# VH-VL binders against q9lss7: the designs that were tried, part 9

Target 1, 226 residues: q9lss7
Amino acid sequence: MGNTSDDDKILSYEDVVLRRSDLDILNGPIFLNDRVIEFYLSFLSTVHSSTTISLIPPSIAFWISNCPDTEYLKDFMKPLNLRDKDLLILPVNDNSNVEVAEGGLHWSLLVYYKEANTFVHHDSYMGVNRWSAKQLFKAVSPFVSNGDASYKECTDTPQQKNGYDCGVFLLATARVICEWFSSGGMKNRDELWFANVKETVPDLVNHLREEILALIKKLMSESVSK

## First folded at step 17 (VH-VL)

Design gm4
Fold by ESMFold2, fold request of step 19:
Structure gm4 (fold): chain C 226 residues (1-226), chain A 118 residues (1-118), chain B 107 residues (1-107)
Amino acid sequence: as target 1 above (226 residues)
Amino acid sequence: QVQLQESGPGLVKPSQTLSLTCSFSGFSLSTSSVGVGWIRQPSGKGLEWLAYIYWDKDKSYNPSLKSRLTISKDTSKNQVSLKITSVTAADTAVYFCARYPASTFDYWGQGTLVTVSS
Amino acid sequence: DIQMTQSTSSLSASVGDRVTITCRASQRITHYLAWYQQKPGKAVKLLIYYASSLQSGVPSRFSGSGSGTDYTLTISSLQQEDFATYFCQQSYSEPYTFGQGTKLEIK
């Protein structure tokens, strides 16, 4: 069964293994899976290689949200050293159906910015992930602050017009925020990255699938020695 | 508080251009991250989405009518307009405008009947 | 295009009854479904979006459920004002498409 084209490994990038079916996901109007999300977040981590930025993998964020044991959570969170981070990028997923093997049905983004001591939730579909984002906020907040961080829904978050691009909006928003941060951020605590996201993400999402596909192909070529 | 109202000609002759205006209050395309869309309902038939225009000027059309549709906005007047060229009797319908936050239509006008007849 | 089917065109019920209205999509739409209420002479009203999210100002007797291709609107205890035509709409991909409607009538 290791002979099927859909299962063939095409790239190892950091801790992520991409397969041929992931190219099909990017090329079609298809919901982005955990692997594509993790791949691009890992890529952004490489491009924005500051020790003060942490882009949390989807599996880690999901586990943090759903850990029932507070002592085990403390042990899990300790090596992450989140108090040392100025910017945290956390993917949010609403996996409410335990029978779904490929994760939940909607992606959104939770971002912590230390200078403002604020968590901001960006949801590209009418705030549907509010509950899931609040659970993640409650789980993470004690490890970045003394439980006094603010929570904000960004009501100006660009909105998707279909049912399969929520992951693309997640990645586009994460990229714009990383770029904002790497350019020095802003001193205005009431605006942060909101204008940059509103202005840039709508156009970016129209091309991001093709851009990620091109990136993967470039990395595949670089992994083959001549 | 959010209200939308359609305005149209009532009667249009075949081959002419149908012009519709949506006037709205309780939100603004300059300060709200939403859009306005158009939906029609021919007599005895279902609802058919026609187009939307968004706060960021993004617009989209139903492919079955795309070559005949033009949507535009005047943000300062809180108005969105739809034009349908080369109308036929098949374009006779009640036309609705509705606020469009994301692929869904959360507030609708009452609709305006447009009849295409000689 | 995604076809939306409401297999029941008309349904009779009494005040106080629990009513369900069904909607089926021709492909998976993964919760991207809205429910609307239409009464003659009144604006169409959004009830439910994303399959189960209740629109602001809609009474709690309305609820939505379903996944994949099969969705339902439930009215837990009918009121006089609930007699109307109900439409589903897929919001998964353009062109956005609607079911043909289910008219809820007084028994």
Scores: ipSAE 0.795, ipTM 0.897, lowest interface PAE 0.9, mean pLDDT 89
Fold by ESMFold2, fold request of step 19:
Structure gm4 (fold): chain C 226 residues (1-226), chain A 118 residues (1-118), chain B 107 residues (1-107)
Amino acid sequence: as target 1 above (226 residues)
Amino acid sequence: QVQLQESGPGLVKPSQTLSLTCSFSGFSLSTSSVGVGWIRQPSGKGLEWLAYIYWDKDKSYNPSLKSRLTISKDTSKNQVSLKITSVTAADTAVYFCARYPASTFDYWGQGTLVTVSS
Amino acid sequence: DIQMTQSTSSLSASVGDRVTITCRASQRITHYLAWYQQKPGKAVKLLIYYASSLQSGVPSRFSGSGSGTDYTLTISSLQQEDFATYFCQQSYSEPYTFGQGTKLEIK
């Protein structure tokens, strides 16, 4: 709703402004919006502070996927310094897939890992975002490699059991991958983070909404104290 | 080739426990990130989801029957079992097991008829 | 619980016809809908998931469409083997629920 009391700002975190309604989204069985996704990705960026990792906001990933002009895309991408990144985390949304009658309803995750020169797509619902992920891969690949990066669908990605937790799976998977990278990264080129994701994400998803809600409340109290 | 097959008693008496076994091949709960679910179809009625058990030991039951249902797996034998306690005539149905990747059932058995009768 | 309604319980058609079967959910399910085919003496077959995604091995004459609460299964050119009962299922939330079915019969 527009001007209701649930629209009150409750926290400014980095470049994200959270509102009262975002708490309701986290507390219920509700599809996560762009603000919650961006907030937690920004938080992960703070926790895993490194110049070689980039967690891309949803709005930036959307713009990259939908930019009609190659020259505008080049100028937009240059300041991002993506070629210097060892790990790139990109949220995927199906809002630009014209084959879907009403897009913007499914989140998934595209990850670039420089050492393997590979994009990996993690989709928590039977691979339905493959087309959207492929478009984002095609748009980003020239700016992280010479256009020769590989693309892989991770068929062993943990799967959602409802229609509203795809964003939670996105964030849980991103967190596990960041932890894997910060712990030293590659041990086996065929495995990368896949075993860690498979082993950790299912349990994490059961509690992540509560963790994010608690985190927001903690940050709200710290903002008042400052 | 993914295949599932149900086995059950055919006939049970009211108040007894119905035990069903799903035997499957072409996938394993130890190597595949999927589960197995149970669905039933009473005569002349639609399909009713009962339960699933997942590769990571997660399980869930239809709330309307939850107190009477128990699902379990034997991963080494590629089997999943369902028990329904205190059966009544309303439990007369064809019972299906099916592979459960994510909220959807992609491969089904042919079903086994269970009749609850005195 | 989300109720799934298939308003047509039976439908007669001829080989070669274009057939549509409809399904309505009691709330928005945002594409989390599957279509199944059931024939006597055979295993139930998944046709469509996520409203429009075709299951592997299903002929391209089958397609799914719709959004929100209203969904449609289309068979573009009916074949002899397509005479069956068709069920929709919402995959949005537990308990997963099914429509009552639409029986497609030879005319």
Scores: ipSAE 0.811, ipTM 0.905, lowest interface PAE 0.8, mean pLDDT 90
Fold by ESMFold2, look of step 18:
Structure gm4 (fold): chain C 226 residues (1-226), chain A 118 residues (1-118), chain B 107 residues (1-107)
Amino acid sequence: as target 1 above (226 residues)
Amino acid sequence: QVQLQESGPGLVKPSQTLSLTCSFSGFSLSTSSVGVGWIRQPSGKGLEWLAYIYWDKDKSYNPSLKSRLTISKDTSKNQVSLKITSVTAADTAVYFCARYPASTFDYWGQGTLVTVSS
Amino acid sequence: DIQMTQSTSSLSASVGDRVTITCRASQRITHYLAWYQQKPGKAVKLLIYYASSLQSGVPSRFSGSGSGTDYTLTISSLQQEDFATYFCQQSYSEPYTFGQGTKLEIK
């Protein structure tokens, strides 16, 4: 990660500090960084505020996947209260996959839904994060289930057509799933949110960068100016 | 098993419209989140991407030919078509259709030769 | 447009050889690179996507590697059926573009 000499802080939102370069990332055809991902997941947490939903920051998901010691993992996981959650949203990144040179360039989404006792992986580029998602699934599963949680690769996940929008697909999919859950959740164990994601995400990804930019600018204007 | 097959006129006169049809089986644009694209190869030369159409009706064209290309689908017939207007000898090539999951082409037809000649 | 360059147009090798075919992009494509095999009069076959992910049904002697602008297809022990032309394709942005091809010939 590099800083620019002109990279001013523009917004502090919850525990996330955004900088001018983050606006440039959103404006361009540029891969979304951890800060933009964390910002929008934190925003979704505010909109869908519930003690039973947890949207996990990228840094925390990375640490969980890569913790070398099961005792340290247990201590780290305790304050997250994951057993009390009905929905977990977990960003996946390929930066821990040793078979991928210069990793850290693909985002995807792992979701746990307690009523179905199922982890679902949504990957917008041909399932290439399957290994990383399985590592995260294995790390998280003992803290949310009685050892029988299933893992499902959603093969109908909307697919990106370029090399820089995987983060946009992650955020769009997370938003649609949060909306689905807040509207009552499961009607059909085999369908869950899959139809909603398939029907909504393709259009949403065309506008989400602009929507996030507008949101950031609105939040900036609500700060004291002098 | 995924299979694609191209069909076309074989011979087309200059300035006419070239119409190509891709018929496929082993997947459906109504039940699979994929698309179909077209790629061509002039004799002894490399591959050139032309267009795709996706299950959600999204479509795109190679900018170098965009003004002359039209792609469409008939989901119920498992067919995708491509039209190229105002053809010239430069459009002589083998034309392939291929399944398009995401910016790659994972299954291809055998190709159909189209010759543009008076 | 992203230009894809395969600097070697033909390559001679024997059955059993380890063969390496290279591809260079005119800008970083961050693993969005596919490899294809073409034999005359036959359907093109996808071998590798996302630089190193092996397509289903492709023998494990094929592998892909690389990052940034430089990518490699490797055949660890060449078989008779592997004599073909190999193309790379960037899948990073439209228009999707292909290398000129590397023809692998019998020595």
Scores: ipSAE 0.797, ipTM 0.898, lowest interface PAE 0.8, mean pLDDT 89
Fold by OpenDDE, last read:
Parts: C-alpha cells; structure tokens; sequence
Structure gm4 (fold): chain C 226 residues (1-226), chain A 118 residues (1-118), chain B 107 residues (1-107)
C-alpha cells in the first residue's frame, strides 16, 4: 500500500495522471494497474485519431459493466455515441467487488467491430474473464447497432506465461487491432484481425513495457521544456 | 481428444544423456497457441517442472537444471523431445509430458519411469 | 523461487464427506494457482485453474477458493473415485512449483 503522499506526480497526459509508482510497475514484473492501462489506451487514441474508434478507459468499462440502474446507464452512454463507432476497445477486469475500485487481478480485452457486428473477447489466460467479458458485452450491446451483435471468444489468443503480464497482453492486442483497423481492415468477416494478433502479439509483449517506459520518459522531457 | 504419451530408455547409466520423447494427438503446435512441458516426480516426492516449449518456439527451463536440459519440437510429427545430460541417481524419476496453455498443464501423459543406475 | 506448502501430507475421509485441502505460497500469487489430481498408473488431471476456475469435464463437487497466499480445494461430497493425491501449483512465475501433495485415503 504505497503511501499516497509520497507517490509523486510525474506526468499528466490527457485525462491520466501518472505517478512515480507507475514507473516501478512498468520496470518490474508487476501487474499493470488501471492508470497505466488508461495511459496507453489514451496514447493509442491519439495515434489513431479516427472519430470512429473508441478506446474506453478501464474505470468507465467497469462502471458500465456494473451499473445497477438501466436508466442511469442510458443517460451515461448517450454522450459516448457508441452507435457511431466502428471499433470499440474495452478493457475487461475480473473485479467482482463494485465497491472497490481497481481491485481486479486479471485483464482481458473485449473488442466490438461494427462491420461484422460482433464482439470478440481476447483473454491471455485460458478465458478466465469470460464471465466478466460477457457481462460487459450485455451492458454495451444495446448501445451498439440494433442490439443484435454477436459475441465470441477468440480461442487462439496468445497466452501469458506468468501472473503479471495480462495487462501487457491487453495493450499489445489493442494496439494490433487498432493498427489493423487503421490500415483498412479486412473484407473477410471470419478472419478479422485474428492472424495479426497471433503473429504479432507474442513478440510485442516482450518489449512493450520498455516501449511504454520510453514513451513516458519522452513525454516527461517534453513537458519540462514547455 | 487430447492425448500425450512419453517414451524413454527406462534405464540410463550415470554421466550419460537421457533422451525422452513426447508424442501427442488432439492438438497441433502449428495451429494452437499452446505448448508442451516436462515435469518429473522422484519416487515418494513432489512434482518438479523441467521445461516447456511453446508453439512459437519460445522455450524455458527450470533454472536449477537449465545447463543440462534441451527441449525441442517436431511439429510435423507432433513430438516434443527432452534431453538431460550428465545424469546421476538424482535424475531417477517418473517423467511426464503435458500440454501447456498458460502457466498451467491441462492434459498429461501417464509418465515414463527412468532409472539411473550403473 | 516460490515455495508451495500443503497443510497436510495425508488425510482420511469417508464417502460422502466434505473434504478440504489447503495450500500456501511463500509469496502472493494473486489467484494464479492450479489443483491437480494424481492416481497411480493414470495421467494427472487438472481440476482447477486460476484458483477457482473448474476445468472442463471435472465434476462440480470440486471447487477452489482463496486469495493472496492461501488457497483451498474443496470436495463437497467425496466419491469413491476421489481417493487420490492432490497437488497445488503456482502459475504466477517461473520456475513453476508444486506443493508436496496431499494423499486422500479411505477411512
């Protein structure tokens, strides 16, 4: 429980405030927290600046999934204009306690692709988040298309080999899918980005922590110069 | 149905190299995001992880035995091999191969006994 | 390396009993724990992964629970075929390590 008082702010990027402890997470074999996930998703949003791509922050995805009031959810979802999105990136967490923020232990990725009108779940650990993903799917589905979107598990998702890289797999997969989409996507509805993910993610996860660290350092240096 | 079967020499002399083969069916390392690992169990003792090889050729070894272990795969034959060099009596055990999806072993072979004796 | 310790090396029970086996890790492993069943002359079977996820084909009388360093395998109503040795395994980091095993015997 790092004393919040000693955890210095190091960078403000979009709506995310990174702290020194977040660097420690990235440097070590440590589970990625919500802030790191949100930061990189925000970065990807900047790189892929299409108005038809939406990368949802972890906190928002969690809230959507666990919102007990359907009317409130409807009001909340209105500004998101999800019906106008062609690609949705949704982080999934296995947190079962709605009263505790950031309490989950495993990350996975839920993706909506409008052209195929399908949700695809990518889990790097034997599909353990399938229930959480399905819950999020049920919550989001009415706000995309006509609510008739399909749901499927990607059974050939690259798998993690430890207990701390699930967030890395999430971010790597999200990156690959965004790149895939920005390159024009695929006409074949059955293949989508699956081959790209299988081919690219295993190598990407090996150096993504370092890449994210380098990015943060670069941004920090730029902020000081202003 | 997923099946794995170990094969080995049964008896090996000290200082020699132990060669083991795992033959499997019901899955392929060319199409599935899985691996195959080796685990051994000395008589009356617990299980010890030795190594795994993944579909993308990623390999890992138990650090305590890394210098003596070599794992390889023949995807076309659905086989994974393990070599252990400079064996001693301490290497006497039942050796298992198992499918390795994610830091876990979901299907196992029946094991093969290997005795190191002069 | 992470050490895995099972509370009991052997226990006796009767058919129909509720049985609990515990496993402790030397450090936090955050649900990355598996349970296996071993019988003589048979292939080891995966029962539970990620602390509480039931492997396909495993009877529902098996369940897993726990968090942090402490985990439990529960058999709600012991059947004759459940007499075996049970192992826990941490899947958090390499090298993967196992508990010493708990032999479940007929009372």
Amino acid sequence: as target 1 above (226 residues)
Amino acid sequence: QVQLQESGPGLVKPSQTLSLTCSFSGFSLSTSSVGVGWIRQPSGKGLEWLAYIYWDKDKSYNPSLKSRLTISKDTSKNQVSLKITSVTAADTAVYFCARYPASTFDYWGQGTLVTVSS
Amino acid sequence: DIQMTQSTSSLSASVGDRVTITCRASQRITHYLAWYQQKPGKAVKLLIYYASSLQSGVPSRFSGSGSGTDYTLTISSLQQEDFATYFCQQSYSEPYTFGQGTKLEIK
Scores: ipSAE 0.928, ipTM 0.960, lowest interface PAE 0.4, mean pLDDT 95

Design gm4
Fold by OpenDDE, fold request of step 19:
Structure gm4 (fold): chain C 226 residues (1-226), chain A 118 residues (1-118), chain B 107 residues (1-107)
Amino acid sequence: as target 1 above (226 residues)
Amino acid sequence: QVQLQESGPGLVKPSQTLSLTCSFSGFSLSTSSVGVGWIRQPSGKGLEWLAYIYWDKDKSYNPSLKSRLTISKDTSKNQVSLKITSVTAADTAVYFCARYPASTFDYWGQGTLVTVSS
Amino acid sequence: DIQMTQSTSSLSASVGDRVTITCRASQRITHYLAWYQQKPGKAVKLLIYYASSLQSGVPSRFSGSGSGTDYTLTISSLQQEDFATYFCQQSYSEPYTFGQGTKLEIK
C-alpha cells in the first residue's frame, strides 16, 4: 500500500473518503479494502433508506467484535439502536489483531434478521471466517435481542473461485438480502433469502466491480458539477 | 459420504480424442453450491489442474490446454465428463476428478491411468 | 501463472518425529493455500485449506501456517500412516497450480 499521503482523494460519499487507489482495486483482481466495502454498504443504505435496516461499516463491526470492555461497548452501542432494527448487515473480517487496522485477508457477511431472531453467516470460502463471525455474533447478540438469538452458517452460500473476490461476494450478498427485505421478506425461518442468494449472487459477482466503478465515476462527476 | 470415481479408456492412440467420465455420490450438482474438477499427474511429476465445472454451469479451463479441453456435466446421472482432443504422449497421466467447493479440491477419486501410445 | 515450489522433494523421518514441509509461491497468495496427502492407489486427501484451516476428519497432529509467499505443513508427531507424498496448491487464482510434492519416507 503506497504512502497514503500521495493517494489522491477522489470522492467523499457520506462518511467515506475514496481515493484513487480504490479505483485501482476495483479495476484489478485485487482484494477489496475496508473503504470500498464501506462505500458500497453506505450506498446500499441510501438505496434502502428504511430506518429498520442497518448496514454496519467494517471498522465498526471490527471494533464491536474486539471490544474488551463490556460497559464501554454498551455505551457505544446505545446510539446504534440495534434493538429497533429488523435487518442488520455486518461485514466480517478475519483480522485478529486489534492493533492493526485493515489487517484481515478474508471478508464474509453476518446478517441478523429480527423476524426470525437469527444470525446467518455467509462465507464464500468454505466457512473460514466462522470463528470471527461467531465472535461478532456474541458481541452483537445482547444488543439486538435478550441474548436468545440463534446463529447458523449458511452452507449453501455461493463460493468464490479465487483469492480476491471475497469482498465482492460480501457486497453482492448484502445487496441481495437488502433487496429481499425491501420486497417484503419472508417469515419462513428455513428459507429466508437463501434461494435468492444462491440464484443471483453467482452472476452478480461477475460484474459488480464494474458496476461499483461506474457508480463512483458517476458520483465524481456529480460532485464536480456542484 | 462423498465419493468420486474416474473411468477412461486406459489406452488412446495419438491424435485421437480422450474421453473421461467422473461418477460421484454423496452430493449433487443440482442442489449443492459445488463443482467438479479434473486434475492429472504424469508419472513422477506433479499435479496439473485441467478444468472445472460448477453447479451453475460455470466452466473454466487451464489456459495451456483450453483449446483441447471440453468439460460437461450430466446432473441427472451425477456425472462429469472431460474430453481431450489431439492427444499426444505428453497426455499420458493418471487423471483425477475431485469435488470443487472453492478453488480447492476437498474430495478426490482414486484416479484412472491413461496411456497414449501407437 | 503462480509457481509453487516445495524446496524438499524427499524427507526421511521416524514415527513420533515432528515433521515440517515448506511451500513457496512465486507471488503473494494471502493464505489461499491448500495441503494434500497422496498415497499410491488411494484417493488424494485434503488436509488443510486457507493455509491453516483443518479439513474435517483430518487428525489434529496436522497443522498449517504461513503468510505471504511462504507456507508450512507441520505434523506434530508422525504416525505410520503419515508416510506419503504431500502437495501444496495455491487457490488464489487460475490456473490453480501445485507444488512438485514432498515424499515423506520412513527413516
Scores: ipSAE 0.929, ipTM 0.960, lowest interface PAE 0.4, mean pLDDT 95
Fold by OpenDDE, fold request of step 19:
Structure gm4 (fold): chain C 226 residues (1-226), chain A 118 residues (1-118), chain B 107 residues (1-107)
Amino acid sequence: as target 1 above (226 residues)
Amino acid sequence: QVQLQESGPGLVKPSQTLSLTCSFSGFSLSTSSVGVGWIRQPSGKGLEWLAYIYWDKDKSYNPSLKSRLTISKDTSKNQVSLKITSVTAADTAVYFCARYPASTFDYWGQGTLVTVSS
Amino acid sequence: DIQMTQSTSSLSASVGDRVTITCRASQRITHYLAWYQQKPGKAVKLLIYYASSLQSGVPSRFSGSGSGTDYTLTISSLQQEDFATYFCQQSYSEPYTFGQGTKLEIK
C-alpha cells in the first residue's frame, strides 16, 4: 500500500476518482489499471457524445462476463439499452478470479458494430484474451442482436512489444474506432475500421500515456479554478 | 507455411562488418502486423536477442550492441538484413532470424554459423 | 535487464516420464513468458507463449504454468522426439532475454 500521500485523490471525472498513484502508472512503464482505463473511456464518451455509442467501464464488462445468474443479468442489462446502440466498446480483461478485483494481467478490446452485426476482438498480444473475449461476447450478444451477431478475431491488430502497454493499445484502438464511427463509418463490411487501426494505433500508443497525463493535468487545473 | 532462412558469409575477419540476410515466405511485412527479429547463440551458450524490425518500420536493438547493429527490411523481396560492425571473436555464433509478432518469436530459421577469425 | 534462470542445465528422463522444467525471472514479468524447443539442425520451435498459451500445432502433452517470477514447462508424457534443449524467454520488456537452456537427455 503506497504512502497515504501516494493515494491522494487528484481528480473526480464523471464516475471515476483518479489518484496520485494513477499518475505514476501513466508516467512509468506500468500496466494500466482499471481506473485509468475507465477514465479515458469516460473521456472518449464525452468527446463522442452520440447516444448510439456506448463505452462500457471495465468493472461493468467484467461483471457482465462473469454473471452466473441469467435473470439477474437480464435485469441489469435493461437500463443499458444495448439494442439501441450502434457501437459498443468493451474492455476485456483476463482476470479469472471474480473475487479479486483488478486481478487481470492483460487488456484487450471487444467491439460491437450494429450495422455489420458483428463483434470484433482486438488483442495486442497474439489473441491471448480470446477466451475472455468470447465469454463476454456470449454474455452480451443476446442483448444487442437477439444472439445472431457474429464474432471475429482481428488477426491484423497492432501488437504490443512489452508486457505493460496492453491497456494503452486498448485505449488507442478504442479512440480510433470511435473517431472512425463519428466520421461516418464505412459501408464496406469487410474493411470497417481495420485499416484505420492498423495505420494509426502504432503511432498513437507511443504518446498516448503523455497525452492522457496532459489531459488529467488540464482537468485538475480546471477543477481548481471552479 | 511460414518459413525463414538465414544467409551469411560464414567467415568474417575481425574489425570487419558482418552482413546477414533473412529471407522469408508465408507472410509479408506489408500486410501482416508482424516483424522479424535476430537472435544469436554462441556455441554451448544461451540465446541472445539482437534486434527486430516491424512492418511499420519500427526498430529496436539490444542496448549492449546497439552502436554496432543496423537492421533493415526490403518488403518487396521479403528480406530483412542485419549488419554488425567491428566484429570480434565474441561475435562468433549461430545467427537466427525469426518472425516477431508480439515480443515473442513464433517461427525461426535454422540459423547460420558465423565465425570471426583472422 | 531481466535475468532468466533455469533451475537445471540438464535433465535425464525416460520415454513416458512426466518432465518439469522451471524458469525464474529476476523480476515480475506477469505471464509474459515463452518456452522454446531447440533441436540440432532444426529450427527453434515456439511451444508456449504468455506462460500457458499453447502454440498452434504443438502437442497437448506440453503445458505451461506459473506467475510472478516463477514459471514451469511440463511434458506430461515424454516422447522420443521430445529430447531437446528447452529455453524460456521473457517477453515483458526489452531487451528480451532467455534462460540458459535445459537439455533434456535420454536416461
Scores: ipSAE 0.928, ipTM 0.960, lowest interface PAE 0.4, mean pLDDT 95

